VH-VL binders against DNA polymerase sliding clamp 1 (pcn1). Designs and how they scored, part 21

Target 1, 249 residues: DNA polymerase sliding clamp 1 (pcn1), of Pyrobaculum aerophilum (q8zty0)
Amino acid sequence: MAKQVLTYIDAKEFAYIIDSISVLVEEANFLIRNDGLYLRALDVSRTAMVDLAIPKESFEEFPEVEELRFGLNFKELKKLLRRVKKGDKISMEFEEGRVRIKLIGKSVRSIVVPSIEVVGEELPTPKVVYTAMVKAASDVLATAVKDADAVADEVKFEASEEALIISASSDKGEVEVKLDKNSELVYEFDVKEPASARFSLEYLVDITSKTSKISDIVTIELATAKPIYLSFDIPAGGKISYFIAPRVE
Short names: E, the ipSAE of ESMFold2; O, the ipSAE of OpenDDE; V2, 0.75 times the mean of E and O plus 0.25 times the DockQ between their complexes.

## First folded at step 13 (VH-VL; framework fv_sonavibart)

Design q4 (at its last look DockQ between E and O 0.79; V2 from the best seeds 0.80)
Fold by OpenDDE, look of step 14:
Structure q4 (fold): chain C 249 residues (1-249), chain A 131 residues (1-131), chain B 103 residues (1-103)
Amino acid sequence: as target 1 above (249 residues)
Amino acid sequence: QVQLQQSGPGLVKPSQTLSLTCAISGDSVSSNSAAWNWIRQSPSRGLEWLGRTYYRSKWYNDYAESVKSRITINPDTSKNQFSLQLNSVTPEDTAVYYCARDLGSPESIEDYFGPDAFDIWGQGTMVTVSS
Amino acid sequence: DIQMTQSPSSLSASVGDRVTITCRASQSISSYLHWYQQKPGKAPKLLIYYASSLQSGVPSRFSGSGSGTDFTLTISSLQPEDFATYYCQQEYTFGQGTKVEIK
């Protein structure tokens, strides 16, 4: 079997991608197709889903395969990624039953890990018709969610024709962040129908904080009492996105 | 015990509107843990999902593309029932029509993958489209 | 659109026989497949949900297995009341059915 190699130019960015994914899962299957690298996984509670899609054009080297599936434990992978330096590349060499991961910089560091099979097949796509879409600075969302987390366990998203309001309330206090459609921090604003939904802050804080390190822009899609869809464009190309199920009111 | 009881005419003329009702007992049409579906069955098309209605802080409807332009599913909270209207029927719409419930977990992502298992069914209504 | 194909379309069996019905999806659907039994003049009845979970009240002789694209419904020992048509279902799509007839 011919050796296949996957090389991502910005190892640091890749590390952030792994950090973002690992918020929901400790391990997951990657899928290499002829057009890109993919990952989709649900958290153990089945309340959140992460989706990763990186086109082959984002890679310096890309395997010539129809399909290659491999699973990785992110805890182990992150041990290596902690050693990433600016300018490093990350390369994965696929062999039967194992993956050689290389950090390529001034020196070459490599580890060999087993290619694990994570239980689970390809997951369906959540089917939601969204009525509100807001593209904004990702740090604004991260900050708003963090503020909400300080006072409550849940956060409410309300989209109107005029603004997106992120709020939380408890006996500890109240938080409200209003993103006006005309705000400089709002890049696109399209609300076809008002939308309102509540979400657990369990994953949102880490999702937004980690993923904001990858992308300065977040697209928020909302529908009343439906999963929120957060998507982040990866600078090198590709997209990382999340579905988070709503809380029952 | 949850039960679904169907009612409506079994004969409809071409170009007219097919109308059926499904009465719910033991559950609420506005339950946030259920969706209420219409499914039909014919020898030529087999079992075919037509659409559903469900309440999640607001009412939602999902319709099959094959009938989307002609179908309406409406809940009636006052009577705890939901209805099917299919406009401009043709002989191809001749089938046994079933109402059915699928259970949902709105706080789970899996709830949004589409209709779940249909655990409760109505008794079925044979509808013949004929002049 | 996902296509669901059952095999066989029909089969003849005797009481006590082991019966196996297959359902194939045109693409991976993980474990989100359900099985139904339908008798003439009656509505379908849910037997198995999520590929292998037995619906309450369904006899243990019924079992389901599989994931991804290939799924199987098994009746370990066919009973007289099991002669019926069986359907698999994923989301919006049903299989064409498998009729289990008496030999």
Scores: ipSAE 0.871, ipTM 0.919, lowest interface PAE 0.4, mean pLDDT 95
Fold by ESMFold2, look of step 13:
Structure q4 (fold): chain C 249 residues (1-249), chain A 131 residues (1-131), chain B 103 residues (1-103)
Amino acid sequence: as target 1 above (249 residues)
Amino acid sequence: QVQLQQSGPGLVKPSQTLSLTCAISGDSVSSNSAAWNWIRQSPSRGLEWLGRTYYRSKWYNDYAESVKSRITINPDTSKNQFSLQLNSVTPEDTAVYYCARDLGSPESIEDYFGPDAFDIWGQGTMVTVSS
Amino acid sequence: DIQMTQSPSSLSASVGDRVTITCRASQSISSYLHWYQQKPGKAPKLLIYYASSLQSGVPSRFSGSGSGTDFTLTISSLQPEDFATYYCQQEYTFGQGTKVEIK
């Protein structure tokens, strides 16, 4: 039985990835294949899904396995990750029933956590044909969502041929953020058909605020009354993405 | 109690258009949680999904590839019905045609993994394509 | 595209027998498999959805189990009204059917 070790160069980035996943779930299965690290999980209310894919090339060390599956509870992992410093690496050594996790920097700090059984089945990719795609500065989306949260519990995304409009209204007030396709903060704009949908702000504020620490760019995909797809390229390689189901009128 | 009642002719000549209607009672064709399907059954092919129409802030249609170029499914909100038109029929289109509802949960991500079960079916219409 | 195989194609059984019908999917569908009963001259009737959830009005002698690629429908004690053809379904595809006949 040889040591199976995964080492990620940027422990702070890895901490942001874990924080972003933990918006939706407290525990989840990681899946290591010969080409990368994967995670897919549905929140308890089944309204949102997170999807993580990091290719093996993004790791300094990566196990040589056909498939290794392990479940983690994020509470203990996050306690260690709060102590991460700039320049630290993170390694995970997989043993029977447990994972040894180390922050490697000026000193080495580590914990051992149990590998838990997370009951769940393989989740397919949502089948949505998107008609609108916008790439924009991620902090612009985070700010727009935060502004919407100040006045309402739902936010509306409307994509037209000329702009993406993010809006919310209630008795407390109204907000509207317009991302014109020619704005310097909009990097790509592809609207084949106008799209409009409303979403709960329950997860969006935390998702956008935490993921903006990972990536400066968000890809937003919409179709009328279908789940929104938000994806964030990870600088070291790979992608973290979310599907959020729409609200029904 | 939701019921689906089918109507339409049982004999169609080759090259003609097959037209059927499904009337809905106890639910709305524009329901935000339902989709309205046509499924046919023949001894040689068994049960075969043909397509659906459904309303989610706009009307959507999904059609099976095998019939996509020949099929149209339309809602009629004023009559609370939906229809099937299948153009250019051949004897291979001889089957019992059913309308059916699938009931989804559009505020759940699971609804978008694929179609849910067909919980309510019409009575069936035998359509023979023959000279 | 997902393909599925139903087994057996037919079986003969007596009232009171335990009957098991299987359906194998070509890839995992995360319990997105449904079971139907069809009697001659009638439309299919939904029995089980999401592999194991019993549809309203269906007798408790019917049960479904399985996950991933292998699924079963079980009738714990066959009744005279249960002689019918049973179909599984995933996505827009139905199995070829299993005919349960009186022995």
Scores: ipSAE 0.750, ipTM 0.849, lowest interface PAE 0.7, mean pLDDT 90
ESMFold2 (binder alone), look of step 13: mean pLDDT 90; pTM 0.937
OpenDDE, look of step 13: ipSAE 0.816; ipTM 0.893
ESMFold2, look of step 14: ipSAE 0.734; ipTM 0.841
ESMFold2 (binder alone), look of step 14: mean pLDDT 89; pTM 0.925

Design q5 (at its last fold request DockQ between E and O 0.89; V2 from the best seeds 0.86)
Fold by ESMFold2, fold request of step 15:
Parts: structure tokens; sequence; C-alpha cells
Structure q5 (fold): chain C 249 residues (1-249), chain A 131 residues (1-131), chain B 103 residues (1-103)
């Protein structure tokens, strides 16, 4: 009888979350459980994975369900979200085969989109034992990655006991960014074993740029020649995070 | 064509060390996309993965929890081989032991969900643990 | 831990029969499920990887399907050389096996 409704107070923040997910995928399944909203998806080439978890306490309204799965194409959703204004809330009403999405502010703007079938299963968590963790200002990482992209298509992360070094080189030049463990921009630094790996820049510029609008802090975890783990705490609660596979030889 | 050739003794006394080797031809033990596994099979336990060694800019080992305190798997790049040592054996360790390759895609996230399929197997070595 | 349950444990069939073997996971494993054939005295041989992808050199009468928790291996027309035990595998865990006997 009663409609199932999810309401997020900060529609702009929600838009940034959607933008961040859409770096990797054009469509994905959301999973609503009794304790929160979840999403996990791989890009088409299966080189990167995004993981979203937002507890129900982060929402103004949250459905009372055991489990509700719905797939969305982000193209139409992002068109609506470009109209978000300061102070708007976003509401999603889940109906049979469709989702009514509203921006609620001085006026109400809405669209109805189908709940699409996105082929996918719950994905496992990558099994990596990380040996280095650095928590730092997210805009510093975004700038470092953007600088690397200007000269190369791959970036190297090296964690030592003293610093995290982010570097790239090509025939066009070289870039090196050093985050000393004592820098005011490094908030936590835990290197149990030095680690180094190289990663494609294909997604990293957009990931770091979009997620820095959600969180001022990034947690970076590394192990030699293993996927990098980047995580960003959402201010209202929850986390968006990414695994990116390393480049080899 | 990739082939795995096993060698080692087939009889081991309780409390001693089981030791086997697996020689690789047609591939390298230091391949950046392969991992080199030991798997055993017995009537009471069926097929049971024991562990692996692999090179990704450094050497890594993964071991099954059931044997983690007793197992060592080592590569030998000069001979293009890898070995199994299982310490403090009991009659419950009696099995056919296989070496096997899993060939993965380390630039794919899926490679990190666990081992991929085992596409190449050694012939097997029956090891009996008996006094 | 994810448990893998195969069924049936054994079956008898005639040449030409369609044979179906099931593997059930205790939790969703997406499509990361593999199938092996093992003949007496020999090592296992990979047949199917990622639930439905046929390994090179495996006859097309073998096929795999399923996702999530329920997976099947199908032999569309059983041949005399298909007498064997068949195993499913996910990560580090193997099913207990299904023995196929030709009647």
Amino acid sequence: as target 1 above (249 residues)
Amino acid sequence: QVQLQQSGPGLVKPSQTLSLTCAISGDSVSSNSAAWNWIRQSPSRGLEWLGRTYYRSKWYNDYAESVKSRITINPDTSKNQFSLQLNSVTPEDTAVYYCARDEGSPESIEDYFGPDAFDIWGQGTMVTVSS
Amino acid sequence: DIQMTQSPSSLSASVGDRVTITCRASQSISRYLHWYQQKPGKAPKLLIYYASSLQSGVPSRFSGSGSGTDFTLTISSLQPEDFATYYCQQEYTFGQGTKVEIK
C-alpha cells in the first residue's frame, strides 16, 4: 500500500556520488537492504571496481524492506541532477518497474525512469593484503594524478617508510609528487612494508576529481603489484571506494 | 606446449617432511600472469588446494589455512621449478599430490577474487604417510 | 566460507543421452565457477571456466550455465569417452564430484 521512498537531504552531494560511480559504468544495480544502500560494479574492461555503501541513517527517509534491487541508467538521471540547486533534496520512489526521482526545493522537478535489468551479480571483495596506507588531502591526490596525466598514460605509486611518491615519465617529460609522512597534508601514514605499483590513468583523473567534491580526505592503500584501494568517506555517512588493477611489465 | 613434471618420494614417515618438486617446461616459474599451485586429492577429503607461489614484481605465497603452519612452497628460477614442503605429516596427509598452473589476468580486478581456473596439471604423485 | 554441493553424486546413462550435473553454492559467487573432468588415474582436466566459457580443445557437446548460486554442466549427447568424475570449483573450493557411468 505505502510507497517505498528514499530521500537524501543533500541532493548536490548525491549528484556527486552518482557522477563518481558513472566514471566506471553507464548503468548499474543499486541494492537497498534493511541497513543501507549499496552498489558494486566493474567497468567494461574489468580493470576497475567501484563500491558504494551508505547506511540508512544517512537518509531522511529510507524504505523498510529486506532487499530491493533496482538498476538505473545514469544518462537520464544525470540530466535531472544538473538542475540541482542549493538546498534541494532528492527523493526516489520505487514503483513496479520504475523509479520516480524528484528534486525537492522551491519547486519540484521530477522524472520517471524505468527500473532496468542490469546483468550482474554481487561481486566479491578483492583479496589483497595491503602493506602501506596513507590518508591525505584528496585534492592533493587529484592534482598529482592530473599532473601525471599530462605527461604519461600510467602513474607509479611508491610508498616508503618516509613518503608516498607519485610519479610518471615519458618522452614528453617527468612528474614527481612527494607526500612526506610529516606533511600537513598527510593525516595518517602506516607503511609496514614498502610497496610500489603502476596504474593506468584512464579513470584516475576523473575518479579523484569527482570524489574530491565528496570528501576532503582520501585513504590510499598499496601493495607491490596489487590493485590500489582508494576510499572516500561521505560526510553524512558511508563510503565510496575504488579498486584499480595494476599494470604489469 | 606447457608441461608440468612432478618428482619426489612416495613414502614418508609420520612427523617427517613431505617434499615434492614440479618442473615447468614451455613457461616460466616467474611468469607475470601465472601462479603455481599444489593441490591434493584423497578419498576422504576430495580435491583440496594447499597453496601457490607466483611472481608479481616480487614473490608471493598464498597458503590454505588448514596447512598454513606446516607448508612452504618455493620457486627455483634457475631450474624453472617450484617445490612443496609439508612438515610434521600424519596419515591424514596421504593423498595424490598435483602441481597445477592457474593463468590469470593481473590487470583485471577479477584476478584478485582468488585463483583462476587450473588449466595445466602435473601427472600426480601418490604420497603415503605410514609408519 | 562458501560450500559447494554437487548433485547427483553418481548417475548412469546411455550413449546419446543428455546429462545434467548441478553445483550449488551456499552464497552467490556470480559467474566465477569452473568445471573439471577427471578419469581414473589421471589429473583433472579443465572443461568450462567462468560458468559458461568452453576451454580450448573441449568438445562442443559440453556446456555450462548458471550464475549466482545454481550452476549446471550439460553433456548434450553422451559419448563413451565421457565416463569420468566431474567437479565444480570456486576459488579454492572443489565440489565433492559427480561420477558419470555409461550403462
Scores: ipSAE 0.773, ipTM 0.858, lowest interface PAE 0.7, mean pLDDT 91
Fold by OpenDDE, fold request of step 15:
Structure q5 (fold): chain C 249 residues (1-249), chain A 131 residues (1-131), chain B 103 residues (1-103)
Amino acid sequence: as target 1 above (249 residues)
Amino acid sequence: QVQLQQSGPGLVKPSQTLSLTCAISGDSVSSNSAAWNWIRQSPSRGLEWLGRTYYRSKWYNDYAESVKSRITINPDTSKNQFSLQLNSVTPEDTAVYYCARDEGSPESIEDYFGPDAFDIWGQGTMVTVSS
Amino acid sequence: DIQMTQSPSSLSASVGDRVTITCRASQSISRYLHWYQQKPGKAPKLLIYYASSLQSGVPSRFSGSGSGTDFTLTISSLQPEDFATYYCQQEYTFGQGTKVEIK
């Protein structure tokens, strides 16, 4: 295999992306196609999915390949990414059986990791017709979810024509966060039909807290008793998104 | 044991509505871990999924694009059955029609990839569209 | 849209033979493939789900393998009752079928 190079300009942003993905999986396969970098993975319990799509235009250097698959262990990668400074670039050089990852700043730090083949094939996209879509400040969602986590193990999302209500209750207490459609923190609000669903907070707390570092805006899509869809636009281009399966009675 | 029993006419005139019913025993049409499907089979088109109905706190329907404009699948909780209505039929709709169940886990993302394996089938109903 | 292609369309075999049927997806479908057996005048019967899991009540001579785009249904030792048409399925798409006939 010919040497190919992938360079992402904002290493810090990339670190946040990796941090966000690693909420669900310890390792995953990336797929490089002629148009971008892709990742889709399910957590071990198969209750959540993460999807990453970054177009080639978001990269300073991009491999000229039809398809290149490589797996990374995020724990090892994070060891390097902890050293990221503002202004650093991250570069991946793909060699036969291994990947050289460079953190390029005032100095150049590099690690070589094996190109692992993570068990898993290209996963389908969940087929869900959503009836509610809310774009809001990502930190509002993160805070609401965090508050819910303080009192319960699951959280309820209810979308009506007037508002999105995020709530949780247990013997420990009750939490309710109401996002009015006219709130300054709500940028877009479209509810075709009311939607209600409950979700485990197992991943949501970390997903929302970590992704809020990537994007200030979150798109929330809901359908009654269906997986919630959370999407975050990456400033450099592309999108990271999640499906979380509902809790059912 | 779960069983599906189909009923309905086997002859329909062109432009009329094809109507079939599938009675469920051993399971509930409103089960939150099952979906109830209609599938047809013909020599020309092979096995073709038409659509399904299922209950997840509310009733949902998924229809194949090929018949979406003409198809209606309705559950009947009182009789624990579900029906198929296909409007404006043509000879192209001549086929053996099957009702079938696919089980899923609503708390799993995989449940939403589409219909799963069809583990229970009705006996099939040959429907001929002819004048 | 995903296309499912089975091969062969038909085959002749004898009792006791090892029979292999393949199903190819036009794109990767991971392990989300199921196999059915259908006899004349009967509804399809689920044999294998998720590429390799044997459906309850199905004889162990049936097995499935594969992932991604290429899948295989194997009958280790063909029995008289196994002469039928076999179908693969992914979501709402079925293969065209493979008829296993008596040689």
Scores: ipSAE 0.916, ipTM 0.944, lowest interface PAE 0.4, mean pLDDT 95
ESMFold2, look of step 13: ipSAE 0.771; ipTM 0.856
ESMFold2 (binder alone), look of step 13: mean pLDDT 88; pTM 0.921
OpenDDE, look of step 13: ipSAE 0.863; ipTM 0.918
ESMFold2, fold request of step 15: ipSAE 0.755, 0.757; ipTM 0.849, 0.848
ESMFold2 (binder alone), fold request of step 15: mean pLDDT 88, 88, 89; pTM 0.920, 0.919, 0.921
OpenDDE, fold request of step 15: ipSAE 0.915, 0.913; ipTM 0.945, 0.943

Design q6 (at its last look DockQ between E and O 0.70; V2 from the best seeds 0.00; counts 0 for: DP in h3)
Fold by ESMFold2, look of step 13:
Structure q6 (fold): chain C 249 residues (1-249), chain A 131 residues (1-131), chain B 103 residues (1-103)
Amino acid sequence: as target 1 above (249 residues)
Amino acid sequence: QVQLQQSGPGLVKPSQTLSLTCAISGDSVSSNSAAWNWIRQSPSRGLEWLGRTYYRSKWYNDYAESVKSRITINPDTSKNQFSLQLNSVTPEDTAVYYCARDPGTPESIEDYFGPDAFDIWGQGTMVTVSS
Amino acid sequence: DIQMTQSPSSLSASVGDRVTITCRASQSISSYLHWYQQKPGKAPKLLIYYASSLQSGVPSRFSGSGSGTDFTLTISSLQPEDFATYYCQQEYTFGQGTKVEIK
């Protein structure tokens, strides 16, 4: 029978997406449905979740299946993706137990990798009613998080009617970044109710630095003592997003 | 060992308020590792979740949409209990009422997937609504 | 709303039989599905959580499996004390129950 093929026109963007997912997990299942490509995974400590959705319209070729599931190890996939050049497409051809991955540019380079079994990837969506939303430059958030990491293991996010404050404090020092609602780096600011929560910095530095290569804009959603929701629109279509559980006092 | 002991009247007249209490031993109502639920069971509706109360840096309540306008669940930290009040009852509220714990995972994203499995249940209180 | 339908509604079996109970969701759901046993006049008792994990103190003859829309509770060798009604649960929703009668 004919091979099932998925082709994404921007291989570099796909590489950034893989890098972003791999912050949390070394391997995960991808799910292909008739309307798109999906992935949802929880890190080993179960404190953070990544969610990927790319509609079929974002692909040059997309399989005609009701559902196709495959697991990949990201260490091996990233080795191939380091060889991506501007203008390359990436193609995945699925067969029993194997995936043929091609980088299609001036020449075609390919590798065959096993489709692996990855345990327990059917996860619900966190049940959170968010009271604050801020849309801002993604590199500003990345810088604020990196500054917080220099002084502490956790960061505090406080949304008020006038600003989002990102702060950290320890014996090593203090950091405070204030994003005023009227700042040129804040694109949307919708605070229905003030929100405050603290989060581990374990993954935040890498999440924000890698996803800033995908999107210049981050959407931040908060509620008091609830998971922070960070989402990044993919230029070719779709979204990558993260939930990070709050620290408990 | 955690135990839940229920109390409250078993007969309530239509339009009155159903009021039940669940006493907790071996755990705290303010534990960040738990949420405290009310669930009822009737022949016509089967098992039906009504709502919960829990503490995660502040007190939260979640209520089933079907009863949201009539229900209140309150913690009482001094007595280590939580209560159910259901206003304006009708014969359709006739059921066995259970309190139940779902264990929390306070720094895990799983704490936010909705109620976990109900691992500890009270003994049940049969409540009949009739004139 | 997602509907949870159990099958069969009731069954009769002999001690030692393998018993299978199915819970079907009206839409695909997560693997955060749980199974309970309820004996007459008693509160439900948790058996299986997250589709396949045994609750502490539950005999190993109970097992769970499934994903998507179809989930299964299996009793590998039915015992006299397993006479009960079994319920599945996802989030806030319970199935209607399956009554197991011992011959």
Scores: ipSAE 0.610, ipTM 0.811, lowest interface PAE 1.4, mean pLDDT 90
Fold by OpenDDE, look of step 13:
Structure q6 (fold): chain C 249 residues (1-249), chain A 131 residues (1-131), chain B 103 residues (1-103)
Amino acid sequence: as target 1 above (249 residues)
Amino acid sequence: QVQLQQSGPGLVKPSQTLSLTCAISGDSVSSNSAAWNWIRQSPSRGLEWLGRTYYRSKWYNDYAESVKSRITINPDTSKNQFSLQLNSVTPEDTAVYYCARDPGTPESIEDYFGPDAFDIWGQGTMVTVSS
Amino acid sequence: DIQMTQSPSSLSASVGDRVTITCRASQSISSYLHWYQQKPGKAPKLLIYYASSLQSGVPSRFSGSGSGTDFTLTISSLQPEDFATYYCQQEYTFGQGTKVEIK
């Protein structure tokens, strides 16, 4: 079999991508298609889903394959990625049953990891008709969620024609963050129908904090008592997105 | 024990509206986990999912593209039932119609992938479209 | 649109036989496949859900396996009451059915 190489120019960005994905899963399968790199996985409780799509144009080198699947353990991968410096490239060479990962900078470091077969097949996409869409600064969402986490285990999202309200309440206190449609921190605002839903903060805090390091903008899609959809555009190209199931009242 | 009991006419003229009702016992039409479906079966088209209604803090409906322009599924909480209306029927709509429950997966992403397994079915209603 | 194809469309078997029915999806559907049994004049009855989980009250001689695109329903020892038509289902789509007839 011909040598297949995948090279991502910004190793630091790739590390952040892995950090963001690893919020939900410890290991997952990547799928290389002729047009890009993909990953879709559910957490153990199946209450959250992560989706990654990076087009081949984002890579300096891209395998010439119709389809290649490989699984990685993110804990092990992170150990290597902790050593990544700004300006480093990351390259993956695919061999039978293993992957050679190279960090390319002032020096070249190489490790070989097993290509694991993670249990799981291609997952379908949640079929939700959203009635509210808000594009805003990602750090605002991260901060709001963090504040909510300080007082409660759940957070409420409420979208109206005028604003998106993120709130939490418990015996410990109350938090409310209002994003007005005319705020400088709101880049797009489209509410066709008011929407309200509650979500667990279990993953949301880490999702928003880690993904905000990758992208300055977050797209929030909401529908009443439906999964929230969060999408982050990767600067080099691509998108990382999440579905989080709502809490039932 | 959950049971579904269907009712409605078995004969409809072309261009008229097909109307069926499915009464629920042992469960609630406004269950926060279940979805209530209509499925039909004919020799020519086999088993065909038509649509569903379900309550998640508000009512939602999903319809098959093939009948979307003609179909309405309505819940009735007062009677704990849901209905099917199919407008402008043709002989191609002749089939046995079933109501069915999808128990769902509460608070799971999988609950939103689409119809799941149908664990409870009505007895079926043969509907013939003929002049 | 996902298409579900069952094989065979019909088969003849005797009591005590091992029967295997196949369902193929046009694309990967993970384990989101369900099996039903239908007898003449009756509604379909759920047998297997999520590819391999046995529905409550269904005899253990029924089993399901598979993932991705290829799935199988197996009756380890066919009983007289098992002569029926079987359907696979994924979300909005049903297979065309497999009729199990008496030899």
Scores: ipSAE 0.676, ipTM 0.843, lowest interface PAE 0.6, mean pLDDT 94
ESMFold2 (binder alone), look of step 13: mean pLDDT 88; pTM 0.917

